Miniprotein binders against Uncharacterized protein AF_0758. Designs and how they scored, part 26

Target 1, 276 residues: Uncharacterized protein AF_0758, of Archaeoglobus fulgidus (o29500)
Amino acid sequence: NTMTEDMKRSVMSQSLEQSFKKIQYIIHSVSFGEVPSQAVEIELQGGTLTLDKSDPEFIVAFVNYTETNPSNLPCGRVPNSVPLCINLSTGRLYTACTHTGYNFSACTLNHTIGKIVYRYKDWFLTLEAGSVFSKYSNQDYSKLLYEPRILYNATLSTPGKRFLVMTIPLLDGELSIGGSGRFRFVLNEGNSNVSLISVSNLGQDFNDAYVILRGTENKDAWCRFFERSGDVFNTTLDDTKTSYRRCSNSENAMASIKLSNVHEIIVIFRQVLFST
Below, E stands for the ipSAE of ESMFold2; O stands for the ipSAE of OpenDDE; V2 stands for 0.75 times the mean of E and O plus 0.25 times the DockQ between their complexes.

## First folded at step 21 (miniprotein)

Design u5 (from s1 with K70R W75Y; at its last look DockQ between E and O 0.75; V2 from the best seeds 0.00; counts 0 for: pae O 1.8 > 1.5)
Fold by ESMFold2, look of step 21:
Structure u5 (fold): chain B 276 residues (1-276), chain A 92 residues (1-92)
Amino acid sequence: as target 1 above (276 residues)
Amino acid sequence: SDRYEIRVRTNDPWLARLIALEIQYLAYEMGYEVTIVIEGDEVRIRFRGDPDELEEFLDAIRYIAQRFARRLARYLGKPTPEITVTVHTEDS
């Protein structure tokens, strides 16, 4: 039997999805293992593979709703955070707050983390924040193929609360390749940013904490991922603070962190550099 | 299938949390359902399987500990501790 165009696309999509799983693992090994540099070979089969450094931004914000000057916040309790104003409706960050609309003072951990995108016609395969998504342009939902390295379902025996660990690769460098042949690129380790946060040490100086992916094309998939963690992430939002009642209706993928249920938060950003 | 508790002693409470993430993701990739509890510096992983699955999972956990512990300890600003992996059987 001759291979149909549909059968060829099925074989192609499986091959590229497997390649993205390998890329995800190599990114993790370069980011968090003892592998400082590793080459990747991939067959693009007529599509393009690009590093987009402009989106998304990954934000962890510890918010005080009444403090009007972010610099008055005890951001030393959130190591490596920057005192900024966050608009919880848009995810935008500013140096100063006016308490109009949805702007609030916060200690923020934020990076533009970028994404690797494979494009073939109307099909997109995206690696962002350590997750892999598949999406067709005519469909509303992305499929989460490979989960991020975010631990939310584990418990500290003492004091019997959850803890949250987020390890997020920051994708930098250069990658822009396309065609039908075999292509090679190299991933190298880069800088790191580590924040160890004890929730009890935050005191009452922070009202809420949020995780936001700003500018993701995979919002609904991220929202569904956050929903799996009913004890840690809350995708029901306070619309007086965010302008939205749910993650699914918000401009960005967004969840609050249930600080009453979480004793410790670890956030690690690790730069990975692409070169061809 | 028997119930097992795998215990990974990390000798550092923060390193235990990072290694717990690596173990949970390993379980996800291997298709195992696990429950993870941290007691001090020890990761406790409850796992249901047969002895062959247990041995496969234990070998993978030891590999992960060997491969990643030094870099993870370095992120915490700490020397690489000795990692100990033990197994305890549990009654159904």
Scores: ipSAE 0.782, ipTM 0.897, lowest interface PAE 0.8, mean pLDDT 89
Fold by OpenDDE base, look of step 21:
Structure u5 (fold): chain B 276 residues (1-276), chain A 92 residues (1-92)
Amino acid sequence: as target 1 above (276 residues)
Amino acid sequence: SDRYEIRVRTNDPWLARLIALEIQYLAYEMGYEVTIVIEGDEVRIRFRGDPDELEEFLDAIRYIAQRFARRLARYLGKPTPEITVTVHTEDS
């Protein structure tokens, strides 16, 4: 019986991984302009596929460690950002800043981006922030199956400066299917927020910039992803600022952006609406 | 295997950055290692492979560029971009 289940899981997992790859592609297509709408058909042989709109939260924060009033920050240099106080330990954002502990003024780009989760017994297949992860409940680690749409390997013709382009789908709407059979749902484009940031324009008003995935269950995999992009991201953290020394030990998946190595940062949030 | 430099040029520098992202991801999906350099509105991709692999990659790039560029331009509130794809053999 156990062997049969294992075999079934193996076959099903391969099929579902391919399906998620397709979904990832379609999400990208709808989110970032290829098509405004696309129907998706998926065949399930058990398990559940759901849209969780509560987690994770994707945060890009440009932080000033000394400014006591976030409103004094030139957030216009970070288009569509909001001046807030951020606790770099917990990743929580506040309208008022105590400026004690790990609370700092920041210009923030933050959205609850949600995730699609397929669950079958102890196996989880998750799509979040454009990435696809696989995890077993008995394991403390996730596997990144398909990389997100984040540009981190591009440089200027002059050596040393890189581009960071992040396209993040905001998953919204409704999706809840389960059991056995063929299911159909529709993806539609929604709203978008675009931030075009020139690092040279930031001036001296920002000390560091952070990318934080708050509430993710795939923190370890995200940390590894950031580490692989070590020219752009730093997973070694200042424990006097973030309370942690490493992404792997942090409460959330987080890394600082190496502003000294990055010339331009583009952050695009694009809403995708799920419906049946 | 030969070394090639693929150049994708558009008339919008921001669009070039987005196209570069797509090319990076495409290379990843196809299992190719590439180096990407962006200069203004031009994306330069260093590619190593045989002629068949190059042609396959070029076809994919052209397809992506043509399909995404127009829509992305509208998404960014920009005019329809002009896209040119050229290939140069690098000196050994």
Scores: ipSAE 0.419, ipTM 0.737, lowest interface PAE 1.8, mean pLDDT 90
ESMFold2 (binder alone), look of step 21: mean pLDDT 83; pTM 0.809

## First folded at step 22 (miniprotein)

Design v1 (from n2 with E15A; at its last read DockQ between E and O 0.63; V2 from the best seeds 0.73)
Fold by ESMFold2, last read:
Structure v1 (fold): chain B 276 residues (1-276), chain A 92 residues (1-92)
Amino acid sequence: as target 1 above (276 residues)
Amino acid sequence: SDRYEIRVRTNDPWAARLIALEIQYLAYEMGYEVTIVIEGDEVRIRFRGDPDELEEFLDAIRYIAQRFAKRLAWRLGKPVPEITVTVHTEDS
């Protein structure tokens, strides 16, 4: 019967993972205007499904290491960005920069994006930033099941450089359901925020750009994802700027963007509203 | 396996970038390795496979591109752009 119990666990996990793939697809469909609203039906098999709006924060920061006043940065070149001070060691944002080792002026695109968490005993499925992760509470890492919609391996023929598209759903609304039956909830489209950045137009006013997920429980999985794009994302970090030498050692999941290899960056945040 | 280049003309450089993202993700889901290059309003996808894999991939690309174009045009109150999908075999 132990073998039978293992088979039941495997079937349950496959079923829930497939349900999360469906939820991922529906979030994408609603986020990007394919449908304005869609109902989702799911069997929770004794677990709980909750929207957590408190974490993570998704940050794209264009940093100037020498400017002491963020308001002096040409943030118009990064549409919809806010001039703030970023601490590259902690990922925290402030209105003013003092001269310290890790605080720098930046034009920032940041949102608390939230996550959907399924919990059954010691097993978690998480959907955040359009990605799905699996983790057991007794493990120190997450498995990336379904990648985010981030395009990093494509080229603009003129000028023969990469372009980067990051499509990040912003999860909002209300969702808290649980039990062994069949449950239904609704996803509705919300607002969107689109930033098109021409790297050549940034000039010499920005030294580096960073992507940071602050407060994710899936740091090592995000770091491994960033490593897949060796000529766009750099997970080897400058420890004089960040206090860390690699993404895997950082407090947050973070990578720099290799601006010399990238001509164009598109960042899209689109809100999706959950309701019961 | 043969080398193919699939060309998706979108008639809008902005749409080309978003469709490229959709096609890359489709390739990821189907387990295909692709190289994507954008030339103006055209997405060029280099793909290696057999003819059956090519036909499956093409059918999915046509479906996604048409659906994306229709829904985006509807939401923006604009005419649906014509999306043209062609295939070219590379020399070997």
Scores: ipSAE 0.754, ipTM 0.876, lowest interface PAE 0.9, mean pLDDT 88
Fold by OpenDDE base, fold request of step 24:
Structure v1 (fold): chain B 276 residues (1-276), chain A 92 residues (1-92)
Amino acid sequence: as target 1 above (276 residues)
Amino acid sequence: SDRYEIRVRTNDPWAARLIALEIQYLAYEMGYEVTIVIEGDEVRIRFRGDPDELEEFLDAIRYIAQRFAKRLAWRLGKPVPEITVTVHTEDS
């Protein structure tokens, strides 16, 4: 009268999805919302829950296709940005720009934001950039369970240009739990980086802007998210600039921001510290 | 009429933008289709639903806005913004 393996998996997955929804909410609350600290309790029936601080990297890049020296860019128009060279194909950032291939000068907002990963056998549940994804090892696609907290559906007027507000949690600290039982960990708020960008203030010094999740394992799901937010994001890419024609074919999840359709961009990175 | 315009006045443009984000996500979670407009420090939400759905949505908005505003004020070193939520029936 015991549950079958499939039944067990089903029950477990449902429970964990709910747990991740709670974690997502708490991360938001700690990072951007009401509380500076919150304890989280989770029950596991196997598997491991870990914080991976190595990937992904979240990049917002305002690119000039002709300027060979990033230092010449007016990065003051992108508060807290760093003038760097970006390879739009690989997502790699570096100080010197040769302006060859897919390398371009940019004002960049970039952080390694990390991810929370639950793994049970061949099933992965991932929280990154405020989003929750589900993926099986034998599948080449991920399922977006819960959307990130990115405002993309607000306008200045009707009709009007869009607002783009991205609240991105930067996961830090330590988290490594596994096995069966009830586990407790604490989330604390850390430092924040805020960029308020008036698109009209950008002038002609920037040709395009990109959002890139470098090193994500959920590229396909991110691409679908960007497509769903098509008023703000463009998943069709210029292959002469990015080496790719579509987000779905790119190495990293990436989309250009439709600057002509956006009034204001706000990017907020908030560090969230995990501890057990 | 089942069409309503909800207005959230925050007296802070920054707060308005973040509240709009929260409202968007709330609508997503609740399965409501809404149109959001931000004008300065005011967020306008066009909502379609029955009175019960409206009340539920309004309660959620008030709750989120108030809680978020308090923390936002603290983070910004500003006084807690005064948030006012009003509802208007849209003319057909």
Scores: ipSAE 0.776, ipTM 0.898, lowest interface PAE 0.6, mean pLDDT 92
ESMFold2, look of step 22: ipSAE 0.634; ipTM 0.817
ESMFold2 (binder alone), look of step 22: mean pLDDT 79; pTM 0.763
OpenDDE base, look of step 22: ipSAE 0.565; ipTM 0.803
ESMFold2, look of step 23: ipSAE 0.656; ipTM 0.831
ESMFold2 (binder alone), look of step 23: mean pLDDT 79; pTM 0.761
OpenDDE base, look of step 23: ipSAE 0.560; ipTM 0.800
ESMFold2, fold request of step 24: ipSAE 0.583, 0.602, 0.670; ipTM 0.801, 0.805, 0.840
ESMFold2 (binder alone), fold request of step 24: mean pLDDT 79, 79, 79; pTM 0.766, 0.759, 0.768
OpenDDE base, fold request of step 24: ipSAE 0.762, 0.744; ipTM 0.895, 0.890
ESMFold2, last read: ipSAE 0.561, 0.669; ipTM 0.793, 0.839
ESMFold2 (binder alone), last read: mean pLDDT 79, 79, 79; pTM 0.764, 0.765, 0.767
OpenDDE base, last read: ipSAE 0.770, 0.762, 0.750; ipTM 0.898, 0.895, 0.892

Design v2 (from n2 with E15Q V80T; at its last look DockQ between E and O 0.78; V2 from the best seeds 0.00; counts 0 for: pae O 1.52 > 1.5, pTM E .784 < .8)
Fold by OpenDDE base, look of step 22:
Structure v2 (fold): chain B 276 residues (1-276), chain A 92 residues (1-92)
Amino acid sequence: as target 1 above (276 residues)
Amino acid sequence: SDRYEIRVRTNDPWQARLIALEIQYLAYEMGYEVTIVIEGDEVRIRFRGDPDELEEFLDAIRYIAQRFAKRLAWRLGKPTPEITVTVHTEDS
């Protein structure tokens, strides 16, 4: 019996989702130095698998609403951060706060993290920031298939304070695969950037902290993820500061960190190099 | 279903945080709801389930522990640290 096109598509999609889960796992393993190099084999029955290094951008910003000069901020309290001006509406970063409106001084952790995209006809499978998303072109929403490696459900022995640990893979190198067959590519570990932030050490120098994914096509899914993590993230935004009232209405996926509920924040960026 | 507390001692506060991350993700993948408490170098996981589910979850945690132990040995050039996994039954 010849498998119908729909059945073929279903089988292929399931296989690819599993493959992406494996890739996610391998990326994580490489990112944490468990395996310095790992080959990945994937079977495709059409479509294209590509690495897009241009989007999205992952931003963690500790913002002071009153300081006009970012250089006056004690960014040492946010290790590996850069003092910049951030437009909380657009997510753009500047060396100086020259714009009016929603521009504020911030200590910023900023990286273009990239994404892996599989495309087959009207179906998209995307891996970004350690998360895997599925979307059909005719749908207005993305589905989060596999959650990112973000710890948000951990507390101290003393109730009320939580840990927030975010591990973000920086995808680099080259990957372009298309057609039918078995394909092999290699993942290698790259450089890492780690920021250990004690919230108690922040003092009064920062008003709020934000996580922003700029340029993502899965904004809706990210917003839902943040909402589900409501103990540490707030998707309700101050429209006087961000121009938006909710993540779902924002230009970018955006959430504030509930600093009052968080004891420690750890942000880990790890470069993962793709090669064929 | 019984309530259990799983304790993972890592001998490294940093590793404890990373292991907690992995355990949270594992619980998600397995469809379990857990609460995690990190105290120093120890991760405490509160788990609710039947004995079979507990055993499956424990096996996965032990695997994670082993992986982290090997990683530490490799990165630090030191003998493989001992990461212990214990389980305690909580009284209802």
Scores: ipSAE 0.469, ipTM 0.759, lowest interface PAE 1.5, mean pLDDT 90
Fold by ESMFold2, look of step 22:
Structure v2 (fold): chain B 276 residues (1-276), chain A 92 residues (1-92)
Amino acid sequence: as target 1 above (276 residues)
Amino acid sequence: SDRYEIRVRTNDPWQARLIALEIQYLAYEMGYEVTIVIEGDEVRIRFRGDPDELEEFLDAIRYIAQRFAKRLAWRLGKPTPEITVTVHTEDS
């Protein structure tokens, strides 16, 4: 009957959501665990699970609003960063900077990080940047089910400023499975880099810092996460720099980092390789 | 409910940052509101609850902190650091 079918659909969605929580944990564990590899078993229940390596891009940008040549910026203070021009309205990166409109010189940490997508009819579960989202294709918003591993709730007693640590998985390899029954795939560790930024050492060479997810389908959920992160992220934006007043009405999910409230920023990108 | 301060000593200031992240995420998963302070190699977590909730949280913290420190040391080819977890009652 229809009640039984609705109950089966509810059980299916709960099961798949719990499977994604396990995948999230395993991605983290492979990045920091005792073993370089971990197998995952999942029941797909008629849906598909794919790795999409094309989107989103995760960007951390340390911006100077007056320097016209990005190569003049002391990007050594942001280890592993690249001097580029960023358009804060679109999140696009360029090698040449005219300082026209919303284009500014920046030291940037950026990667196309990819996503794992489960699809069943019009229902989607997505893992991206270490977060898990649920969305129906006819809705304008996503629900954040499981937060990313981003430290924002820790302070240094004196002067009371925050530690920001962002651990962002880079999803690579191959995954394309679908149907009913149990499926198995393997997650393997890959390369990583760590960028330790002392905010006091940035000096006067950087005006603002931004976190941007370009090309995410989960913008409003990311904005909600940034709003819940205490005094570290600011989703109220300067529209003379970004063309938007808030994260929720911008083209991309973006927040500024409240550098005056932050003692230290650590950005960790960890490659995770999928194989069947 | 009473207020407690849980102290996790790592003997490595960089490990303290990463263990603090693990504890923040653990608190999120368990539905606990916490405040975290990092001082050198020590993580201090302010927690509000009853004694049963405290013991559950402490057991989870001990497990995560010790296992994380072992995993990280192993990956880096370094000696496993000593992790100590203590708890102190905070007057309300």
Scores: ipSAE 0.681, ipTM 0.839, lowest interface PAE 1.2, mean pLDDT 87
ESMFold2 (binder alone), look of step 22: mean pLDDT 79; pTM 0.768

Design v3 (from s2 with W75Y E80T; at its last look DockQ between E and O 0.69; V2 from the best seeds 0.00; counts 0 for: pae O 2.4 > 1.5)
Fold by OpenDDE base, look of step 22:
Structure v3 (fold): chain B 276 residues (1-276), chain A 92 residues (1-92)
Amino acid sequence: as target 1 above (276 residues)
Amino acid sequence: SDRYEIRVRTNDPWAARLIALEIQYLAYEMGYEVTIVIEGDEVRIRFRGDPDELEEFLDAIRYIAQRFAKRLAWYLGKPTPEITVTVHTEDS
């Protein structure tokens, strides 16, 4: 007997979830210096697997609410950051704070990180920022299948102080496959950007820090992830600084970093190049 | 189940922070809840489980430590850090 469509879908989805777990692992291995290159083989029984390099964008912003000129900020205290103006409602970045509203000077770590998307009918499997999400079209929520490489459950020897470590792969290159069969693609290491930040060194020049995923389709899941890391992240937002009061209501997935609780921050971006 | 403290010692405090990330992720993947404390260049992991679970987790940690030592060096822009793993039984 032939498999029913439902059975086929179930088997395929489980297989692909496992494949994505493997891909997640390989991305981590390649992007963060374990191996320079790795071939990946995947078997598809329909659907499409594509690399979207346009979304999402990952932003870490250290904000000063009063400084009108970003160039006056001591961004050297945030290694590899760029002084820019950020709209905390839209997540958009500008070279100058020429707009009214929720625009503030910030030292920013910002990259378009992209996503890998598998689509089969009404089911989506997405890998972004090292995380894997599953969503059905008839659902209004995404499910986080595999967590990102973000450390939130650790403390320093100093009581009450924590550290935040984020390792974010930047997906680049080309990937577009579909149909049925076995497909092969190659991942290669690319450029890197590393920031080691001592919060004590920031001084009073920065009021708040934010993590923003702009343009993600998994905002709800990201917000829940941040909430689970409540010692480090705050998903309640100041509506005088952003048009939103909560991550769940915001245009983008965003949370403030509790700088009072965090002693050290490590942000690592590493490019991974896809090719067929 | 017994309580254990796993200690991963390095010779670089930043390396300790990075290895803590890997251990957290590993614990997540294995379905273990752990408490991680970093003291200087040492990571202390509080683990609760039976001896078999402990051994499995330890093997995984040792494997990760060995495999990612060079990666840590890359993160830090430094020579490959020294990594040692020890286990201590906590008093009930």
Scores: ipSAE 0.297, ipTM 0.683, lowest interface PAE 2.4, mean pLDDT 89
Fold by ESMFold2, look of step 22:
Structure v3 (fold): chain B 276 residues (1-276), chain A 92 residues (1-92)
Amino acid sequence: as target 1 above (276 residues)
Amino acid sequence: SDRYEIRVRTNDPWAARLIALEIQYLAYEMGYEVTIVIEGDEVRIRFRGDPDELEEFLDAIRYIAQRFAKRLAWYLGKPTPEITVTVHTEDS
């Protein structure tokens, strides 16, 4: 007997979800692998797979609420950061602070990280920031299928505080394929940016730290991910600084880092290049 | 269920941090809850399960540690670190 349309859709989604898990693994492996390049084969089953380099943006910001000139901040304590003004309500970055609304001086680690999107009719499967999400166009929320490579459940024995590592792939190159056959593309390693931050070395020059995904379609799923790490990420926000009381109500996926609980933070941005 | 502590000793504190990330993700994929403590160049993973689950997890950790040790050495331009994996029971 021929499979029903519902059974075909279920088998298709399971197959493509497993393919995205493999792509997620290969992206991480190319970033830290023995070989700088690896080919991937995927059956698209009538959909399209594209690289969108325009969003989202991944932002880690160490904020000073009273300093009016970002260039006066000791951004050397946040290696590779750029002194910028951040609007904590929108996640937008500026070279100067105008002292209006929710604009604050910050030492900022940020990149437009891109995403890989599989589309079939009303179903979307997205890889962004090392995470995989599933969404139907008739829904307001996404399902987190595979978590990002973010270490949040680890403690440094000295001094008995948390250790946070965020490994975020930057997706670049070209990928635009579609149809019913088997397709091949290649992933290559690119440049990397590693920032090791000692929280004790930040001193009193920074009030709060934030992680923001600006322009993601997967906000609610990211908020739920941040909630899983309640000792490291705080999804309850100060609305006098952000205009929102919760990640779920904010424009962007956003959490503060609980600096009282965290001793070291490592942020790694690793470029991964797609080619066909 | 019994409580175990799996210890992964590296020759490099930075390698310990990255291997800890891989182990956390491995535990997530396998559906295991773990607590991770880093002591210098050693990763300590607290795990609660039965002996069959422990052996499955240990085998996976040994595989991941060996594979990533070679990758880390190549990527960092360093000699391949010697990785040892041991297990300790809470009442041992």
Scores: ipSAE 0.466, ipTM 0.732, lowest interface PAE 2.3, mean pLDDT 86
ESMFold2 (binder alone), look of step 22: mean pLDDT 78; pTM 0.763

